# Designs tried in a protein design chat: VH-VL binders against q9vpl3. Part 259

Target 1, 224 residues: q9vpl3
Amino acid sequence: RGKINIQRPKAPHYERARVVAVTQPKYPELPKAKSCFKTRAERTQQQQENPYNEIIAREVRNWLDHSRLVAFFHLSSITADDIFRVRVQLHKQNLHLKSYGSKIIEQAVKNTRYEAIVPLFHSNHCIVFSPDPEKTAALLRIVRRVPQMVLLGGIVEETMLSRNQLVAYAQMPGLHAVQAQLVQTLSQAPGHLIQQLQAHQNSFVQVLDVHAKNQMNEETPKST
Key: E = the ipSAE of ESMFold2; O = the ipSAE of OpenDDE; V2 = 0.75 times the mean of E and O plus 0.25 times the DockQ between their complexes.

## First folded at step 9 (VH-VL)

Design B29 (framework fv_cemiplimab; at its last look DockQ between E and O 0.37; V2 from the best seeds 0.67)
Fold by OpenDDE, look of step 9:
Structure B29 (fold): chain C 224 residues (1-224), chain A 122 residues (1-122), chain B 107 residues (1-107)
Amino acid sequence: as target 1 above (224 residues)
Amino acid sequence: EVQLLESGGVLVQPGGSLRLSCAASGFTFSNYAMTWVRQAPGKGLEWVSGISWSGSSTYFADSVKGRFTISRDNSKNTLYLQMNSLKGEDTAVYYCARDRFDSDYGLYMDVWGQGTLVTVSS
Amino acid sequence: DIQMTQSPSSLSASVGDSITITCRASQSISTWLNWYQQKPGKAPNLLIYGASSLQSGVPSRFSGSGSGTDFTLTIRTLQPEDFATYYCQQGYDYPRTFGPGTVVDFR
């Protein structure tokens, strides 16, 4: 049973140790893969102003210049086929579904009143544009059938609306209908006022008549 | 029927001012960006100015920048072009046009007025 | 600014002919090019938008093609009402710019 020589091999002679140290292949340190964790800030700095981004940013500005309705959606695990189907449905209603990068959106809305929308674009998002704000109800109807599209908010008539506000807007009667209702209400107001005034006058006359009758009855001397 | 009608074109002296109007009918005016294009006598078309549907964005050709102002009143379905410091080179028929945009097609003008003649002469 | 050129500046043709007009941009404008027709004393009319899309009401004898910097308008079987000036216009950037125009007259 051979004795396991547990003796630590004697340190090589000084000269041999030097030769071994010099002949050890210096493997270039694998460039530390800059950890995928480049901070969002570092990623943003290295993005050389790609002329392409300017072109697309211009496109976004053009959409904004021509759209009275802009809706923002988060996309949750939606397939390309599903997106296409939704796009077709929206297009039939003159609604335009587009997707842009966060940086492009930032460039497009920089120094505008819409700069506040930039934080909405942290993940997979899409935007729907329409020249007609009356299409809001149609938009919501279509996207309701697409659970992968989550409404985040929108811009209607240059006003930023929350999700709830946009839903409420879609439920409101058209401006003309509201105007018509207002006119009807206003036209009825004088009639009601006249009726109320007349009612008060009539009641006053009745009270006066009762008083006059009571006074006449008191003036009839009891002929004892 | 969709229609644009320009007005305000007259004879004016150099250095003078003029305001053009374009009345829109037959469509929802507030849904569309609008543009002015001019054409000097016997010459080609020149883009002058554009305005977004809300009026929040305005664009101008270099030849008119600082002298012309574009505006709109959506309640009146009317587009305006205020022209100041007029020059002989500004003599042209001025057209208003309805602007359209799509990412697939770009910017285009699908409806035009009949134009109004502005003459700048001493 | 994007400069637009057209060729030819003028051409003479007969009724029934097929004609081609070329437009070139100084830089790539994708497919964002429009064609307009203008008759003497009249306002321009949109014929083609987005390089190849036919405007509603425009006869099918009109067609547009091209992308990038080179574009073409073709009129097949020229009709008497087609004698006019044709302009290309880039819809890519401001300022919007027109070509110098092509006059199509009777031979």
Scores: ipSAE 0.807, ipTM 0.920, lowest interface PAE 0.6, mean pLDDT 87
Fold by ESMFold2, look of step 9:
Structure B29 (fold): chain C 224 residues (1-224), chain A 122 residues (1-122), chain B 107 residues (1-107)
Amino acid sequence: as target 1 above (224 residues)
Amino acid sequence: EVQLLESGGVLVQPGGSLRLSCAASGFTFSNYAMTWVRQAPGKGLEWVSGISWSGSSTYFADSVKGRFTISRDNSKNTLYLQMNSLKGEDTAVYYCARDRFDSDYGLYMDVWGQGTLVTVSS
Amino acid sequence: DIQMTQSPSSLSASVGDSITITCRASQSISTWLNWYQQKPGKAPNLLIYGASSLQSGVPSRFSGSGSGTDFTLTIRTLQPEDFATYYCQQGYDYPRTFGPGTVVDFR
């Protein structure tokens, strides 16, 4: 009987440690740097780091390829026991709690419209993936009791939604196909309203500034 | 009943083109990534191509890259494989399969169609 | 590309036997290995995903184990319906490669 080389990933405080035992896979060719300023050590270290990062980035791409629902949270300090309980509850609903570094997310979403999400991952965070957007209501119900997880927004049907848009989506009734159509409509309406409010705010400031300058001129009578 | 049904397999001349279809029923098609796998007569299974739930990401085996394209129409619950510049080596039964991913388990194909035979011969 | 091998390539067994099929990957694939069963003239069906997780509806006489590069499929108390070809398949990287298959024949 042969010896079995088994390596079990330990139950980590965070999911990233689970990939430490993964061997160096084939990685995509790095952008060729036509630069003589890189030292030999820097090139070697950069390429070694890229294989680990690219393995994890590929995992994120696999999640995106299989998830109609992606939700982003800010994560405050939380015990390992509490986060484990949340992960188990989410898993029962086909909701998958993960965490990835901002560099990994940047690699995963490079050259996509999702590049705008990268700043969300500069602080402590977690992500929930699911193939089923109808699970959004279950997600919000579970995390409501977890104040350490603060919803930032999400992606539904490849459409980025704000926190309020995602909450509104979760309250809509209907079949998947109907819900997909409604997500497109809802995303346009709330996003347009937010943009209109911000534009009105900026325009209002400009109008007040012009009026203040005009009032100052009118209050200074010109001598004829 | 959860079902995948391939169609479009016929006899085709070398250099010809053919489009396969895979009709899905009994589940929410748009929730799932999809895959094509082929099996030459008397041979094993070969992965051919994959596509994300939205169609925005596509993947191909080197043996078909540049000749095959994969697409889907979520409103019609249908997966497609466009095969161009066909060779005798492409003779096989083509299966469509429902694809899954979880970082605990990796990628796997949990539902398969019955297959459609493509024969490339003069 | 990750090359997959299987051993044995064929196996003769009787109803009631316990059999073991092995699969080896050319590099570590963690536990991201799947097993499929294919009967003559039929499509494959999933037995085991993630090395050891039993697909819904698959009898408990099937089990899988392993991680890294070495994996096994065990069928306890072989039944007449279990005479088929078994494929391992890695779900770790593209291209998603299959093993060459193991034919389990009636003895």
Scores: ipSAE 0.720, ipTM 0.886, lowest interface PAE 1.1, mean pLDDT 80
ESMFold2 (binder alone), look of step 9: mean pLDDT 94; pTM 0.956

Design B30 (framework fv_cemiplimab; at its last look DockQ between E and O 0.58; V2 from the best seeds 0.70)
Fold by ESMFold2, look of step 9:
Structure B30 (fold): chain C 224 residues (1-224), chain A 122 residues (1-122), chain B 107 residues (1-107)
Amino acid sequence: as target 1 above (224 residues)
Amino acid sequence: EVQLLESGGVLVQPGGSLRLSCAASGFTFSNYAMTWVRQAPGKGLEWVSSISWSGSTTYFADSVKGRFTISRDNSKNTLYLQMNSLKGEDTAVYYCARDRFDSDFGLYMDVWGQGTLVTVSS
Amino acid sequence: DIQMTQSPSSLSASVGDSITITCRASQSISSYLNWYQQKPGKAPNLLIYGASSLQSGVPSRFSGSGSGTDFTLTIRTLQPEDFATYYCQQGYDYPRTFGPGTVVDFR
């Protein structure tokens, strides 16, 4: 509605309307005004979020139904050209780069084992989906050259992995039986599993350290 | 190369039960969600059920919900459809299909088996 | 549930003709529309996914278009092997639904 003020007070309609409006009872107008006091922006945002949130949440569920690998990244400021280049490189490896709001992720994973991932999406982020967990090494290789994408962790074979656990998983490509057993073992014993593997502690730490150095600056594995 | 092969379709009595199998070869079965589609003789295609790559999520058409169960064994590269309380309207050729999803294209079935005929009649 | 319709129900055509089959959804399905071909006595085969993307091995004379509720399959320069039944199918939401089919017969 245009809030046009008419500056012609000699009009009889405007003079009579002003007096009548002031005289009307307060009670009927007050209850109706309070019940409808939401702002236009607030109402529009609320309406837009409800129907489209569930549509996009279904898309996330479809990704989860079809993806053995899900990786989460914090995303720093990046140009549209750079993120597009990364997306193309990932797509060639059957790795699909997406971003969804935290409210959408919360709806998508509601009543599932993945509810714990929602806080990761309160900041700027992106997600990579893939049907093929053997592509984890390729994923890490491609994003190594993209410092704006910082790995937070992931889901492999419906098991949540920390950043270090996902890096360790990637170092054993093509050994599916070993990789599956390692993922399951790390998931079952949070915080203490590495200590129980202390007979191989140096080898495990060396594998993680080699990957961290390769991710950072391409140093040789023995540079640590 | 990439193949899906259904088996187990036979003649059964109304109220009976039957389990269909779908053997996969030539691809990594555990990377893919799977779907059952049926076709009554001389009729069109009807989606029956879908299952996620892990088997943890399943979907059913209303016409079979509560009577049919879908499952998979990724170690044996096999998809199953357990059909209980069979009715005459369940008479159809049952196809298994490899399911795909991409947010650019939606859900689609890119590889189909040859089908197995289930007949429900006295 | 999303209802899918197709027109025509059947079509007579000659080799070399160009034909168009129309599919309509009861609500918007974005571009999540697939086309399948089925020859008598055989399983369906995927032709088009995502409204317009050709499946590997499908000849370029097949094309798909559309978005929202209205979609078309076009076969340019019809070949003898193209006489079959064609089904559209939405991949947008469960339950996933097929159109009733279009039979393309030799004239």
Scores: ipSAE 0.758, ipTM 0.907, lowest interface PAE 1.0, mean pLDDT 80
Fold by OpenDDE, look of step 9:
Structure B30 (fold): chain C 224 residues (1-224), chain A 122 residues (1-122), chain B 107 residues (1-107)
Amino acid sequence: as target 1 above (224 residues)
Amino acid sequence: EVQLLESGGVLVQPGGSLRLSCAASGFTFSNYAMTWVRQAPGKGLEWVSSISWSGSTTYFADSVKGRFTISRDNSKNTLYLQMNSLKGEDTAVYYCARDRFDSDFGLYMDVWGQGTLVTVSS
Amino acid sequence: DIQMTQSPSSLSASVGDSITITCRASQSISSYLNWYQQKPGKAPNLLIYGASSLQSGVPSRFSGSGSGTDFTLTIRTLQPEDFATYYCQQGYDYPRTFGPGTVVDFR
């Protein structure tokens, strides 16, 4: 009794092979989720202009029109509760914490001087708005206690500032204080100048007096 | 005290030009967007124009677009409305107002001046 | 443009009455509606912003409600100083638009 080679089954009869070939279930190719291979750019382009995005973009523009201070933060694994706490603290200082999608930000700042900020919004982010640029120091003080909020940069009085520049700005004395110092310095300048001019005149007179005294001593004939 | 004071309202002929001023006091003027609203005699309120805190963004009603210009001098705490090609329909009391914005509340005007009367008549 | 309507255009009431004024927007404006009071020969004053927030210094007898397209201003226990014209204004988008106003006069 010939050992049935189970590893190489005899090819089925021609008719059976035809029936098997025709009856093989054609499984529809699972639609290759084209979405998995679409670049982030392609995904962003196919997002139908959601009327909602325009509404939110308008909100962002309104914030920009009313804010002299805008700060951008990266959010690293922050809880909703932590965000709420920070929001409350900021609100007490008339600082408004908001979070928007990157696409919304892009739409809001498109064709504006602020278009360069778009690359900052690749990950979880939040924005703080304030009508008062003097609140920068208060903002930084509050955020220092929140390690999950990382300062990326900001806009102060329509000028884009790096993180370091924003920190430096917060440390500067208020404009009025600086103006006062400048006025004080300028008011002292004439006094110093007058003193220096007088000092030179006095020194000159002293030198002349010494010369005159020396000449008088030379003219005294040695009475032999 | 927070105060807005409009000035410059006079009688002008059709086709003429006029510049209105609004002097702000009692608050940091540069921190706020500003708005002009007008009211024709016996009629309701009509928005005319708005300007951002920096002056970089301006908005106009269709009825005044191309004829009116809004500007501000933050160093002088003053808002301006330049009105050109004036028409009889432009006759109104013109109010300046301080703008506020919050995403929870929208746009609103919390401080108003007493207004200045502009009369356009032949 | 967002069109604003008010009802009624005028109403007569007595001191001590409670009155309600309605405002409608042609499209949804969320809660971005403001109410102003104007007395004859005077500038408008802000009463309510964001549909229901009472402006500082405004008496508590004034209240606002509504969202979307329909809004109401209620004045409880009307006082003599409350006889004025009331305007709603949408704060949602430009152009900013006002309602036609409601005149509240003495009965």
Scores: ipSAE 0.733, ipTM 0.889, lowest interface PAE 0.7, mean pLDDT 87
ESMFold2 (binder alone), look of step 9: mean pLDDT 95; pTM 0.962

Design B31 (framework fv_cemiplimab; at its last look DockQ between E and O 0.41; V2 from the best seeds 0.00; counts 0 for: pae E 4.6 > 2)
Fold by ESMFold2, look of step 9:
Structure B31 (fold): chain C 224 residues (1-224), chain A 122 residues (1-122), chain B 107 residues (1-107)
Amino acid sequence: as target 1 above (224 residues)
Amino acid sequence: EVQLLESGGVLVQPGGSLRLSCAASGFTFDNYAMTWVRQAPGKGLEWVSSISWSGSSTYFADSVKGRFTISRDNSKNTLYLQMNSLKGEDTAVYYCARDVFDSDYGLYMDVWGQGTLVTVSS
Amino acid sequence: DIQMTQSPSSLSASVGDSITITCRASQSISTYLNWYQQKPGKAPNLLIYGASSLQSGVPSRFSGSGSGTDFTLTIRTLQPEDFATYYCQQGWDYPRTFGPGTVVDFR
């Protein structure tokens, strides 16, 4: 072998080749309202045939198994450098910024109480995980400087909270006493939260198509 | 300061039941998943079971699935392993371990207890 | 299930030697490999997580490397307290599986 070193592939090149192979072709189309059961069957079959979805869904389950705080954000247009800076600031507080496609989230939370979160991932988004729910205040302080990240809600101690509930939670003096009060006050939360998510889902039909496309093509930003 | 202390290991007849406890101290127990690992006399380590921080997700080795259950009481900082239908092959030292996940490093057990001996014999 | 193998199964070495223990997974586990040390009659201790990251309090003479299916633990300048059994363990998937162990004896 002269000038060509086939036997020395770079790890990033190999990983990008895997992603490219998965994404060609088969772009998802928006489902018709009265034909959604066909779309469900197609998505389930496609999930079973794509091994990368299973690997990434397992990562999401591990994050959920190890996180007392999960926060969901809508992500507006943001540079790779800006999101990297936010990720570094969050990581210093044991807050872990991640992004996953809606099909992967659906697979990860299937047959769990968290299935209601899936509509949140039909638009451009990110998630923050942390084992420490007392870091909620630090999270909100950091992202207040980042207008591109818009809080949608979260999960604290396996309880789903709306945006306003999570903000109120972050301002309370103690976790244990306040948590008990919040659970009692939010008895209507699951139905109300689902209704709000369904309304946003209906408004983001075009974004859903882009989101499903991005799910198949996702790459880590390259930044120093 | 971070400690895990197992207890409850005794001699039990085949077909019997036993509950192991693991007392945690020196850290926020509620922030961590927990794992049981066993070691038969003169043998290697075998993963037995894991439980999420809340207790809502549980995982078992095939060798114990259906016979063992895992639970935790976060108010008492205590992990439990309920062992039913015990067999001679369940004879081992049982360790509890604190479990950690990070997408950069995967799953690992960073703190271990001293272990408690379970003997299953007639 | 991901099967883990180790080699050698045992070795003898002198104080000051450098030794290498290898671990192989039956499928790719990325860098999600951990190394534990167990001294006779004691509980295991974590040495290395994520293939190469040294646990707090572990001496710098320990190092780990590898990715995919092939991993190594290296102990440089072996000390008397390093007499122990060493286990690799994959942190990729359930069931969590351990290697069979490598016994390091003093010559």
Scores: ipSAE 0.313, ipTM 0.709, lowest interface PAE 4.6, mean pLDDT 79
Fold by OpenDDE, look of step 9:
Structure B31 (fold): chain C 224 residues (1-224), chain A 122 residues (1-122), chain B 107 residues (1-107)
Amino acid sequence: as target 1 above (224 residues)
Amino acid sequence: EVQLLESGGVLVQPGGSLRLSCAASGFTFDNYAMTWVRQAPGKGLEWVSSISWSGSSTYFADSVKGRFTISRDNSKNTLYLQMNSLKGEDTAVYYCARDVFDSDYGLYMDVWGQGTLVTVSS
Amino acid sequence: DIQMTQSPSSLSASVGDSITITCRASQSISTYLNWYQQKPGKAPNLLIYGASSLQSGVPSRFSGSGSGTDFTLTIRTLQPEDFATYYCQQGWDYPRTFGPGTVVDFR
């Protein structure tokens, strides 16, 4: 059973230690792979104004200028295939599904009324555009079947809406239907008013008749 | 039927003002950006101005910037072009057109009016 | 500003001919190019959008191709009604710019 020599090797003679220290191959420190964790700040600084970003930002602006409906979604672990399927379904309804980087969105909406949407784009997101705000219900119907798409909010007719407000908007009857209802309601109002006025007049006349009858009965002298 | 009808084109003196109108029918007017394009006699097409569906964004050619104003009344389905400080070079047939945008296809004008003639002559 | 050029400025052809018109942009405009047809005394009509997409109602003898800076419009089997002026237009950015036009007339 060979005795494990646990004796710490004696420190080499000073001269040998010096030679070993000098002859140790200085392996170039592997450039510390700048840890993939470049802070969001460092990633943002190095993004040289890529002319490409300007082009995409222009595209986003064009979509905003031509869209009456804009919906923002968070994407949770969705596959490319699933996105494609949804895109096709949306396209059939003239709904356009797009995905842009947060920086691009920021550039696109900088100094615009839409600047408030920037905080929505912290993770994987997509945007759906439509020139027709009436397609909101169709949009919501389609995305309900896609659990990976979480509605965050939207812009309808240049108004920012929360998720709940957008859902409520989709449930509202079309503007024309609401207008029609309003017109119907307003058209019925005079009829009701006239009826109420007539009812009051009729009641007044009845009360007066009763009073007149009572006065006539009091004036009939009890012929004793 | 989708239709655009321009009106307001007349003879005007240099330095004068004129307002053109474009009446839209057969489509939801407020779903579309709109554009004015002009064509001088015997010349090519020149973009003049564009306006977003809401009117919040407007664009102008350098040749008309500061002199022309584009506006729209969505309740009346009407596009307008207010032209001030008119010059002889502004003499042209003015067309209104419906704009369409798609990220795959870019910006294009798919419906055009028949145009209205503006003549600036002393 | 994006400058648009066309070639030729004019061409003469016969019914049944195939003709090609070229449009060039001063910078890349991807596929955002449109073609319009204009007959004398009439408004322009959209033929092709997005470089190669045929507008609804336009005959299949019309075709567009190209990307970047160079684009072409081809009319196969030219018909009598095809004699007109053709304009390319970039749909990439403002200001919107048109080519100078190509006149297609009868030989």
Scores: ipSAE 0.422, ipTM 0.740, lowest interface PAE 1.9, mean pLDDT 86
ESMFold2 (binder alone), look of step 9: mean pLDDT 94; pTM 0.959

